# VHH binders against p49116, part 68

Target 1, 238 residues: p49116
Amino acid sequence: EGPLLSDTHVTFKLTMPSPMPEYLNVHYICESASRLLFLSMHWARSIPAFQALGQDCNTSLVRACWNELFTLGLAQCAQVMSLSTILAAIVNHLQNSIQEDKLSGDRIKQVMEHIWKLQEFCNSMAKLDIDGYEYAYLKAIVLFSPDHPGLTSTSQIEKFQEKAQMELQDYVQKTYSEDTYRLARILVRLPALRLMSSNITEELFFTGLIGNVSIDSIIPYILKMETAEYNGQITGAS

## First folded at step 5 (VHH)

Design s52 (framework vhh_brivekimig_d4)
Fold by ESMFold2-Fast, scan of step 5:
Order: sequence, then C-alpha cells, then structure tokens
Structure s52 (fold): chain B 238 residues (1-238), chain A 121 residues (1-121)
Amino acid sequence: as target 1 above (238 residues)
Amino acid sequence: EVQLVESGGGVVQPGGSLRLSCAASGFTFSSYAMSWVRQAPGKGPEWVSYISGSGGSTYYADSVKGRFTISRDNSKNTLYLQMNSLRPEDTALYYCVKGGYLPWRDEFDISSQGTLVTVSS
C-alpha cells in the first residue's frame, strides 16, 4: 500500500525541438508530437501500480488509451508546444485545400470538427486552471480504465482507477477547499476525450513516422525503453 | 514490416464495374483507417476514399461519390473498393494506404505496386 502517484509523477516537462522553423512543417509537428507521446508513455511506465499489472496488460492499456493520454498532454503542454499556432496552420491548409478541390468537403469537415473539439477541450482545461497534480491524476484515471474491450485484469485495473479518483478528491479538497464543486467540474471534462478519434489524431500529429510505423507498433517498443534510451528520444541528444 | 498488396484491376468498358482488394499485413489492421489513392497517367496522386478502423465512417472524393464504395473485412485484413459506372477519367494506378489522406499534404506514402484500372472503349 502507499499513494498511487508520487511527486515524481507530477513532473511533466516537454522538451521541444530547437530551433522552431520559420514555417511549420509536417516533420516539426510530428517530432513535437512524438516527444509528447514518448513523455506520456514513460510517465505511465514509471507508475509502480502500472508495472505490477505486467507487460501484456501494460501494452493493452496503453494501446486502448494513448489518444486520451496524448490529448491530456496536449492540453497540459499547449503553451510549450504553441498548440494554437500549430492548429491554426493546419486549419489554414484545410481551407486552401477546399478551394483547390484536392480533398472532399466531408473529409475536411471531419478533420475540422476534430480540431474544434480539441481546441474546446484545451480551452476548458486552461479556463479551469488545471494544475500539475490534477493532470497527473486525470491521466491516471484514463490510464487505469477497466472498460476497454479485451482487457484481462479488469478488477485490479478498476481498483487502481478508484485509488486515483480517491487521491484526486483528497488533493482537490485539501488544495481548493473553498471551491466545493471543483472536482465535479474537472471530472465532467473527461468524457470528451472518448469522442476524439485516435485515427484523426494519428493523421494530424504522427504522419511522417519512418517506414509507416503505427502508434500501435511503437507502443511496445517505447514501454520497453531503458531510461537513458528514452531520455535520448525526448531530447534528441543522440 | 507494414505490407499492402493491391489487386483486382483490369480493362473495362465505360459504364462497367471492378472490385479492388488490398491485403494488409504487419500491423493491427482494425486499429487503423485506410484510404484508396489513384494516380492517372501524367498526373499527381489523387485521394479517392477513406474508411475508419471500425468501418463506421466513410468519405469519398466528389469525383467518385455515388459510384464507388469503400469497405473492409477486419477478420481478413482486407480493404475493398467497389467501382461502378466507370468512366475513362477513372483510368489510373490505384493504391491502398495505411491511415487517411493527410489534409495538409499533397504526397502519399506509396510503397506498394498498385493495381492498374483502364477504362476504354
């Protein structure tokens, strides 16, 4: 027994590629998104409760929830990433593509709706002024989701989710004691994450991965990385 | 390790039909959207159709809407394109690609051989 998360799990520091190009391009956005994904996976694998579930369960959980974790990471790191600038560039390109008849209107509408949902989510989190402890527990709640199809250790996963919920409640009640309804306002934001298409997220942020490597394919690799190897990936040091 | 193999192309008269197939391997097929892309002689690639991983959402280029139907069989790791009311303008090499067409990219990661569709009288 002990807390589900420690202070080390609250720290979530994204290192962006440098320098930022004069014109945003697919490679810069993909590298930035990949660093956030790697940071999110490393965060998850550092949790003792997560490790205790075993490698097969760990892989299944992360494959099921990576888009929710990534979206929470986008919201948390929106300022560091200049996310609004990235999304504005994508929207501008989509509007130009409509006029040049290069894409169907239905396709563009679907992608635009995804971008608007993402912007709404990030804006709502910013308006609530979600702190680092709250983000850590929200990520834990989505990580330990027992309701994904094909999971085998659902009872244990549910217990870890409940522990994450209890610890978030304790933190919010202690830290924001004068705001009786803060926890409820935070938790009602989570269902929106399930409405975000992982396929559209992959197209927007992870195109240009070498050799058509899918997020599904890289998850087991990332989860097995040594800490030194992982640090090399997120900093680009080697 | 991702491999895509297109088949089903051929020569047909205007107004005819063809069904294209794409056999996928090396990835969890049901987890990924798939697209059909074509390249006519002397032109750049043109996105044709999209299908979500579950098959629940489909989208089509305006030039093929109402004539083509995209579908998938996740149990067989196979993508299909049913082409009806074919026109000479549909003459192209057809490729399947993992994922969707990128909204902000004119180039596709085409690593396969494709399948040739020729519509002529």
Scores: ipSAE 0.005, ipTM 0.197, lowest interface PAE 10.7, mean pLDDT 82

Design s53 (framework vhh_brivekimig_d4)
Fold by ESMFold2-Fast, scan of step 5:
Structure s53 (fold): chain B 238 residues (1-238), chain A 121 residues (1-121)
Amino acid sequence: as target 1 above (238 residues)
Amino acid sequence: EVQLVESGGGVVQPGGSLRLSCAASGFTFSSYAMSWVRQAPGKGPEWVSSISGSGGSTWYADSVKGRFTISRDNSKNTLYLQMNSLRPEDTALYYCVKGGYLPWRDEFDISSQGTLVTVSS
């Protein structure tokens, strides 16, 4: 049977668009976010257990959890992305748009609360010094969530999630043996991911998509790409 | 099932005009951006133009900007491409595609027959 994840699944290397513009704009932010989403989907697709569930189940799982995977990816890649700089640029752009378009106070509050939740999540993960193995297993726990509406094969998905949880526990207990409560501190961070709106994430990071296509519509396309196409886009064909 | 049927192609001389139509069915048309993509003989697909679901935003390839106009009628589930000042290089099969132009989109789901546009003397 072997482990759910191998060492290859721990490797998660985001390549940022080049060159970086003098001023951050919605297109650069969108391309950066798109590369991270693409990397996250490629990561999921590379897991043998995920492949074993079949294309229809794979599409349904990713559609249900892409925001959670994306947010974990933002936390993991916060340094290479200069996420704080991107968030500051989004806030600045949002404030300018509010002044020009007179958006409602409720909408402003909703978006700012989302940004605050995202920053707190990323800060919590950074404070815990979550390593690459821990991120890989947290992403697997999120991916193999059997409780999304409309899923088939839920017992198999649940078994893969339990396997991810067991392997994370084993890893943490061996690697951080002196910290008996580390696993609990990590796992209590996960429910916050489900409280974050995928619609607001899409608005903040994917506004630069020409044609305003939904992430939901893009997911099947990305998951059907050949491995060479995945690799070419991840490396940016520099 | 998503179905897209293109029409309106034909043979025109340089400087002429054509209006292409795409009849859409099998999905909520107004909820999706739509695109026109063309494929010249012996070449890969080239993005031409996109329009948002509401019709409020449009985008064009530099090669057609100022000459082509994309529009839609959501009440008729129909996408249009008005082509003016046609050039021999515009000769291609034209396809409508569900979805907008994406920076990383190198593959278009072209399942329809397309409509042939030939610009020659």
Scores: ipSAE 0.012, ipTM 0.146, lowest interface PAE 8.9, mean pLDDT 82

Design s54 (framework vhh_brivekimig_d4)
Fold by ESMFold2-Fast, scan of step 5:
Structure s54 (fold): chain B 238 residues (1-238), chain A 121 residues (1-121)
Amino acid sequence: as target 1 above (238 residues)
Amino acid sequence: EVQLVESGGGVVQPGGSLRLSCAASGFTFSSYAMSWVRQAPGKGPEWVSSISGSGGSTFYADSVKGRFTISRDNSKNTLYLQMNSLRPEDTALYYCVKGGYLPWRDEFDISSQGTLVTVSS
């Protein structure tokens, strides 16, 4: 009917827990990550095209792509989160654990490789100077991925993805008219998101979740939250 | 709904052995690291051991290294802790928890009832 995304969908403001603790801990990191996850899901559910797909399809899409949306959110909000400081603290603890023989080198290597991939992705996005419109459309391209196993309505999802791609192209060509290869440089960053393990993301950012619940199990709940409850979660207001 | 049910605790003399079990349900067990955490009377939670999703990597607290062995059976969705050469200071309520590879975690998401281990002469 209209554009896939409105100017409202470009606004993506993460409110961090306050005050910042003197030493980083799992509770602070988990609360920060949870706010970003909730903000990302609220962003997705506010899109009319997403709503039109229906509850079951919405749940399946977000379960399939939450790690990609979350990682794009980490890149977009890296400065607000002081993400480099968080990752440096984790790496320091992992290196100390190797020296003390407290953890297996193989597992630490897997986690460090994941952190390296995340840092490389965030650095690539920063070097490209990705703006708010570009992030919004990249998130839409990821959200409307028709190629996840078990999806129904794949032709409709594909049309929304193509619409996102076309609107991103129009925006980039208008705004960055002198850079003929910018769109290609942006789009080739997306495959890296699928190489990052959602299980390692969950371990790094969500180990402080109460009730031993997985991200997979809470997605339907977050998508069904009432506006007032949702606003409380993204601001941390009580 | 994630559920974890610990069993196998009891009363043993110093130098004795016990094997704890944790039955997991409500999630893809083999996709997650698992840990054992204990809480002694009047003390905070203490991390004991962790195992990778595949079972290929294991980790132990210095206080239990060489005495305890963590293992898992992914076909049965069950986590185990073999405790040998038990000491009075091992007396605690033992919990299994999802996750546990980060040495800096300062909270353990304990939603289960645990299993009591008492070591006394």
Scores: ipSAE 0.005, ipTM 0.168, lowest interface PAE 10.4, mean pLDDT 82

Design s55 (framework vhh_brivekimig_d4)
Fold by ESMFold2-Fast, scan of step 5:
Structure s55 (fold): chain B 238 residues (1-238), chain A 121 residues (1-121)
Amino acid sequence: as target 1 above (238 residues)
Amino acid sequence: EVQLVESGGGVVQPGGSLRLSCAASGFTFSSYAMSWVRQAPGKGPEWVSSISGSGGSTRYADSVKGRFTISRDNSKNTLYLQMNSLRPEDTALYYCVKGGYLPWRDEFDISSQGTLVTVSS
């Protein structure tokens, strides 16, 4: 009945592990990425519309779209994360792996194509100067996607997505009234998120996870996490 | 609770300059466009200028283009309006407002005291 998002949902503050090591390693990258993932899931949990869908639907939605939410988060927090430095370190490692025949050329090509798509996406968002309100609504549009296989309550999800789209349109028209095509330029960026492999994202950013654990398997636990426990994860205090 | 406090108004001669400030609290300042609106005695509110959340985009009313400059400092949660080449018709109470402006909308959520600008000989 009221607006889909409030001021609380526009605030998106990532706290990085400190200190940044002189040489980037898998554990630092994984901890940084995990904090962003936890922040993204906590953001989703705080939306009243999301809560209204119920636990089973919430888990299914986040499992379907975590990679899109995470990628939007990477773009939004690119400066805070020094994302360009992280990606450069990964590319350097991949180039060394080619020389040592540690990975097949086809696999390295797939991973490098993924990194280049990610860089292209982040650069396009930076060039558009996407603000915090726009990021919040883009994340809401992605979160409330009714078209993922296996979802229930698709009519309600579609209603929330349409509400997110309408509120974004209103914001852009009020804020960027001089730029008639801004909304179209922003929305046309979203399909690229679905072309990025969640498996490759997991390998690049979450390789440091202990044991044989997948993002898909931990999503239900993160969504059920107590607020205090969640805050411990994003600050590294627990 | 959204709070906006305007300051910097005063009495100035035609051709003079003033810089207005608006201190914002109670919301994520950098995430919202901000606007300056003025109201002259006996007239309705008139939109003056708007700035995007990042500060990357600005808009001005035709009456102030080339004379006024809107800016913001997100680290200080402060909005500014630099007014140059002031004219008697610029005399008004000036308000800062949370949000951008739609050209077809003449309603503004004005809840603050404003700051008075008087341009007189």
Scores: ipSAE 0.000, ipTM 0.128, lowest interface PAE 21.8, mean pLDDT 82

Design s56 (framework vhh_brivekimig_d4)
Fold by ESMFold2-Fast, scan of step 5:
Structure s56 (fold): chain B 238 residues (1-238), chain A 121 residues (1-121)
Amino acid sequence: as target 1 above (238 residues)
Amino acid sequence: EVQLVESGGGVVQPGGSLRLSCAASGFTFSSYAMSWVRQAPGKGPEWVSSISGSGGSTKYADSVKGRFTISRDNSKNTLYLQMNSLRPEDTALYYCVKGGYLPWRDEFDISSQGTLVTVSS
């Protein structure tokens, strides 16, 4: 049948909250991250193959991989988000918290290591100059991962992942024909996504959520959002 | 102004129990996750436990899993930590903090005096 992703699925444009505050705060970071998370989930739900798996499977897949999708989104949207500035502000706050003995040193170390891994990942993607088609297929590869515990329909999920891999290979060979090893350099970056703790990502970027509802608990609701409701969340329009 | 007041600390023997309380004011308590953090003598602060705004989700440090229970009463704006099977290494000043265990918030959210827990034979 047709391709796994259409040109529509390559478009991934984050609209940032405006205006950017002079001093970064938890609210601005959380709103920016929430917009990216909502954009990522809306992207996933728009894929016909994803829809074909059914609601229960869709929820299980996104619950298993949201952190990987979110991290790829951070890398892809790093410039528009001024991600380096956000991470620098977080690091500065954590260093001050260590100095003033206000947070656990062991916990701060875990968070600092997570930020370092995130910076390394984003820098590697920037150095490789990953384009929009490549990001779309990398997101599809992590979305259609059949190896998460508790999944049903794993054979169908694996088929969609293989289709994503094949289409990425075809794209890279066509577009970057002179660079024989480009695909391999891209794919070896993906395992690093699973080393990123979803709990630490949640605390870094989503602490400002009203009621501090877990990402796991809101995923089913985001996946069921009507287009108008989704647009309201992304643009901040009332 | 956000105010957090811890209480319930004391001296107990190993294997004993204590229940800590944190009275919160100045913000919509039910809208925020809350955490317990402790600082042992001569050491930096250690995250202990967190609870969501609704109370539906809890997280615990590995050192206290199975022994401590975090809970909240949103009608009283009060956070609790039930500590069972206490060990000498649980000796610390205990603080309640507005938000999850890794918030980068205003410094005053962890400026409370804490409550001292001493576990000794």
Scores: ipSAE 0.000, ipTM 0.171, lowest interface PAE 11.7, mean pLDDT 82

Design s57 (framework vhh_brivekimig_d4)
Fold by ESMFold2-Fast, scan of step 5:
Structure s57 (fold): chain B 238 residues (1-238), chain A 121 residues (1-121)
Amino acid sequence: as target 1 above (238 residues)
Amino acid sequence: EVQLVESGGGVVQPGGSLRLSCAASGFTFSSYAMSWVRQAPGKGPEWVSSISGSGGSTHYADSVKGRFTISRDNSKNTLYLQMNSLRPEDTALYYCVKGGYLPWRDEFDISSQGTLVTVSS
């Protein structure tokens, strides 16, 4: 049996839209977030174990976990994205919407709680100084979650998740041999990902999507995209 | 120089069918995904459908699913849109664009003339 992930899967490089506008707007935020989502799906697609599950299972897994993968990506790329600046711009946009009586008090509370939980998660990962190998394995653990409703091939998915957990343990024990409790500190962060609403994430980061196309609608298209097509679109996207 | 020329539009009754064509030149057609985008009178552009470079993957806007079929012939550098069960709300100028639908692409480089589709009784 070979390793679940190779060095290729540790590399996770987000290319931000260029040039950066003088004032952040919904369009730039949506483009930045969409690039991260696309990178996350391309990353998942490149894993041989993931490919082995077949197209229908792949689509179901990503539809179930895209928000968890996206949030891990936000934490990993927080510095490159200037995430704090993006969140401040979202809050300012939200405040303008509140001033114009466009959002209910209940909705405002839900969105603000989501932003606070996102900030807490990203801050906790930064304080732990999670490295690229650790992020790759955390994303794999999230991706190969057998406990989402409606999944098929759950026993095979569980085996891949266990393999991800074993390889993460091996990596941490060898790399951070002096920090006996590091793995436990990392793993207890994962349940928080499931407390974050995918609907609220979509509203905050993807409101600029054309044709009312939802994340669920575009997932099958992105997952079936060929490498040459992916590279051509990234080149064409400035 | 990238050139795209749309054709096949016309006037049709509700429930009718039309087949649009887009002739591409100035680039390696088979290496790029292609999309159809439409613009109704007084509205902004709306993404309709995309197809991968090889033709192996297609995706559709919810408003056209089950009625429209996108296809391509790479040997002829031509993109097609088969439109069935046409509705008055399908009335628009239809444009082909180089590139697939990407979540971050909320502006389309529409420099061609397009082809007009009018669905009326």
Scores: ipSAE 0.000, ipTM 0.301, lowest interface PAE 11.8, mean pLDDT 83

Design s58 (framework vhh_brivekimig_d4)
Fold by ESMFold2-Fast, scan of step 5:
Structure s58 (fold): chain B 238 residues (1-238), chain A 121 residues (1-121)
Amino acid sequence: as target 1 above (238 residues)
Amino acid sequence: EVQLVESGGGVVQPGGSLRLSCAASGFTFSNYGMSWVRQAPGKGPEWVSSISWSGGYTYYADSVKGRFTISRDNSKNTLYLQMNSLRPEDTALYYCVKGGYLPWRDEFDISSQGTLVTVSS
């Protein structure tokens, strides 16, 4: 059996909508976030081990971990997305909502705390200088999580997660041989991903979705999307 | 300059069938996924169904799965929705929209008049 991930799974290139508007709006933010979510799901479905688990298991896994994958993607693509600019625009909108009494103080506090957690996570990943191989394996570790409620095939999922951890360990030990604690510093960041509310992520980044379409409801369709359709949606090809 | 013209709506009894059509112009129809969206009186828009640019993949809301069939004819720039086993709760204005099930590049542009479907005894 070969490695869990190939070199093709390390490449993770986000194409942003163009042109960037003078003032950020919910449609631009939603389109940018949707492209990243799509790229993340396309990445996951390209993994042979993921494909081998079957459609029902694939859907259950992605429904359970999409927020973790999305957050890792935000951290990895923070520069490409100008994530700091997007978050600043959201904060400005929230500050205006406070002044106009349009949202409860408790709700604004929850959303602000989520933004601060996200900023801290992205800053910690940037400070650790996480590379493309490390991001690929971290995404694999969260994707192959056997501990989500309602999952079947948990023993096989656990084996794939352990394989991801072993390959990450091997990579880090060989590439960063002088930094004996690097792997531990990287892995200790992962629990924070599960403390971030998927509902708040959806509210912040996917507000532009029409008809109250939830991420959970569209995941099966994204996973079945053909490559040409995916490329047409994200590149805007006419 | 995207133009979408829906037709085929009408009044039917519960259990009846209707076929909706959408004539598209002003863009390269074969390059885009297409969707049907409906809006019941006094309610917001509800996504019904989507079809990929090639017609190879179709998607349905749980409320219509097994009863509705989406299709397209790229040579005629036309989108279809075959509606079977109609229920009173299917009563709505039906709109065709440019774009698939996610509005990443193409948001749902409900600028057309729609076609009215009324299911009543």
Scores: ipSAE 0.000, ipTM 0.214, lowest interface PAE 12.4, mean pLDDT 83

Design s59 (framework vhh_brivekimig_d4)
Fold by ESMFold2-Fast, scan of step 5:
Structure s59 (fold): chain B 238 residues (1-238), chain A 121 residues (1-121)
Amino acid sequence: as target 1 above (238 residues)
Amino acid sequence: EVQLVESGGGVVQPGGSLRLSCAASGFTFSNYGMSWVRQAPGKGPEWVSSISWSGGYTLYADSVKGRFTISRDNSKNTLYLQMNSLRPEDTALYYCVKGGYLPWRDEFDISSQGTLVTVSS
C-alpha cells in the first residue's frame, strides 16, 4: 500500500469572497467560514483511507473533530482570510455590547477567552512556520483519532493515525534535519485544539447561515456532496 | 436592496421537465451560495437544492436527487434549476434564496413571489 497522504492532499487553497466589505458583517464572515468548512470536509473525504472506513464511521469521525479541523484550517488560511481583521471586528463588537449592557459579562468573557486562545494558536503555528505537508499530517492525526465514543473500526482508525504520525516524523526529520525538536514543538500544539469550544466557534463563524441547528447535525449532508465536488472545486478552477 | 426574481414555472405532465431561473440583483451574486426552496399547498417550506458560490459544490434533497440539477451563471447573475422526471409531489411554489442551505433548515429568508410548478395529468 502507498503513503497515507499524497501530494494532492497537501494542496489546501481557500478562495475568499471578493471584495471584502469595508465593514465586516455576519454574512461575509459566515460565507468565508462556510467555504473553509466545505474545503476541510472535501479534504477529509478525498483521503482513500478515510473513504475505506465507510460512511457511518466517516460521519462519526468528522462530527467529533470538525472544530479541530476547522481551527487548523483557520491557522493555515489566516493570511488568505485576513483572520486578524475578522477577529478584531468581533472584539470591537463585543466591547461595544459591554458598554451598551446588551450581553451578559460572563458570556462575553467566555467568547473573549475563546478568541484569545484562537489567536494564540494561530500565532504559535505562524511562528513555527508550519508548512503545507505539516498541516496535512496534523489534520490527518486529528481526523484519525480512535478515542471518540461510539466509533467502529477503532483498530483501523488507530493504524491510520499511527501511519500519519510516522509519515509526519519522516517528513520533519528529512526536511528540518538540523532542528532536532521541531516535531515535539509541533505536536504539543494539538492538545489546545480540544480545549476550544465547538459551540463558541459555531456562534462566532456560522450564525448567519445555519440558524438554530448545529454544525454537528449538518455534517452527514456535507459529506454526501456529489463525488465530482470532492476534488477541490470550492477553490475555483486553476 | 437584495432582489430575486424566479421564472420558468408552469403546468407539466408527470415525467415532464421544466427549467427554473432566478435573476439576482442588489448584491455580489458570485460571492454567495444560493438555494432553491419550495412550498407545496398546505405545507411548510422545504429545502430542495443548494449550490456554492463557484458552482463547484451542489447539494440535493433526497426526494429530488438524480432528477434535479442546480446550476448558476455568475456572469449573468442567474441561478437555475433543471427539473426532470417531474412527479405530482413536486407541485409547489419554488423560491430562490440567498445563501447556501443545509438540508434540515426550516426557516428561509423568502422575500420574492416565487414561480409556480404544477405537475398533473
Scores: ipSAE 0.006, ipTM 0.310, lowest interface PAE 10.7, mean pLDDT 83

Design s6 (framework vhh_brivekimig_d4)
Fold by ESMFold2-Fast, scan of step 5:
Structure s6 (fold): chain B 238 residues (1-238), chain A 121 residues (1-121)
Amino acid sequence: as target 1 above (238 residues)
Amino acid sequence: EVQLVESGGGVVQPGGSLRLSCAASGFTFSSYAMSWVRQAPGKGPEWVSSISSSGGSTYYADSVKGRFTISRDNSKNTLYLQMNSLRPEDTALYYCVKGGYLPWRDEFDISSQGTLVTVSS
């Protein structure tokens, strides 16, 4: 069998809405995040191993891991998105809401904790200078997670995850041959993704979704979308 | 020039049914996703349903899910909306729009005249 990922799966190019507003608003943040989510789903569905698991398994896997894939995408695309600017604006709003008693102190603390964890994760990935190949394999490790509740094809999923881990190891050892600790430093970042609340991610980035739809509801429709329509969503074209 | 012509609207009692049609010309219909959008008197446009270019994927607003069915015939360059179990709150001008469901976008290029659907006792 060939490699799990091809060079085409390394390419991950986010096209941002233009122009960026002077003052960030819910719609701009939501469109930016939605484009990243669509790109992440398109990336996943293009993997032959993922396709081989079948539609029902594909939907279950993505529903279970979309927040982890999305967070890896935020880290990878942090510069393109001006993520630090978006998060700073959200933090400023939350601090003002505390003073004006518009939100509960407990909820504000939960959201602030989430933002700090996200910032820490993105900063650690930036400091490690994670490349496109490494991001692709980290996403594959996250996608092919056999340990989510309700999965039925767990042995095959585990085999694909192990293949992703082996190919990442081979890549790192060949490309960064003089850095014997690099793989370990990269892999210890992954557990933090499981501790990130998908509900808080949805509140921060997707509150502007039209039609009162949830990410859970959008996922199966994105995965069934035609390639031409998918490409149109990513570039903002029909 | 993109030309979209809606038809099939009318007056119907609550619980009734209507089938809307949209005749498309001026572009390669089979290459584009299409949507239905409605605008009730005094309100802004509300997305109703979208269909992929091939017809393989359909999306619905929660307010119409289970009652409305979107479909297309690429050989006839025609988009359809089958509306069942109509309610007074479905009363609106209905527009077909070139383009698919964009969950982050509430603005649609409504260039056509639309077709009026009135649900009244």
Scores: ipSAE 0.005, ipTM 0.329, lowest interface PAE 10.2, mean pLDDT 84

Design s60 (framework vhh_brivekimig_d4)
Fold by ESMFold2-Fast, scan of step 5:
Structure s60 (fold): chain B 238 residues (1-238), chain A 121 residues (1-121)
Amino acid sequence: as target 1 above (238 residues)
Amino acid sequence: EVQLVESGGGVVQPGGSLRLSCAASGFTFSNYGMSWVRQAPGKGPEWVSSISSSGGYTLYADSVKGRFTISRDNSKNTLYLQMNSLRPEDTALYYCVKGGYLPWRDEFDISSQGTLVTVSS
């Protein structure tokens, strides 16, 4: 058996829509988020271990963990996305909506708490200066989670997760040999990903204009896209 | 500039069939998913169907599943919609749009003339 991930799986390059508008709008936010989602799905699909589990298992895994993968992607690409600027614009809009008495204060509070959790997660990852190899293995640990309800082949998924954990440990020990507690600091960040609501993530980043399609309904379609179409989506080719 | 020209509409009785065509120019057609969107008199636009760039994957609105078939010919830069078992509620102007296989990502820009489909009651 070879390594779980190759160097090609470490490369994670988000191409943003250009130029960034003077006033942030739903279209720009949705386009940016969609590119990151497709990049994340294409990344997962390219892993030989993931392919080996079969189509039904692949779909079930991604449907269970897409929000965790997406959030890791937001943290990894926070600077490229100017994520802090996007979140600040959303916060400003929500606060103005409260003052105009247009939206429920309780609902806005839930969304604001989600944004604070997201900001704290991204800040913690930035402070730890998580590198590309570490992000790749954290995504693999999240992807190969055997504990989601309804999964089959859980023993094989668990073996792939353990392999990801072992390879991450080897990498961190070799690369950051003088920081004996780095791995522990990284791993304790992961449970926070499951505290964030996928429904609120969908509302913040994936609002449609003509008809609404849930991320759950589109995941099987994204996973079945041909490579050329995937590449068009993640680069935003016109 | 992107140009889309719809054709094939007409008047049919309930249970009848029509085949719509959309001739595309001004962009690399084979690189884009394509969609059909319809607008009934006095109503907003309704997404009908989408097809991937290769034609390998298709999506349909629940109202048309099993009755409509979307297809494309990339060598001719042409999108098709085969409509069977037509119902009075299918009466609308039909538009083809670039993209839209992911409605939240690809905004529908309905700037073409469309083709009118009338199912007589």
Scores: ipSAE 0.006, ipTM 0.266, lowest interface PAE 9.6, mean pLDDT 82

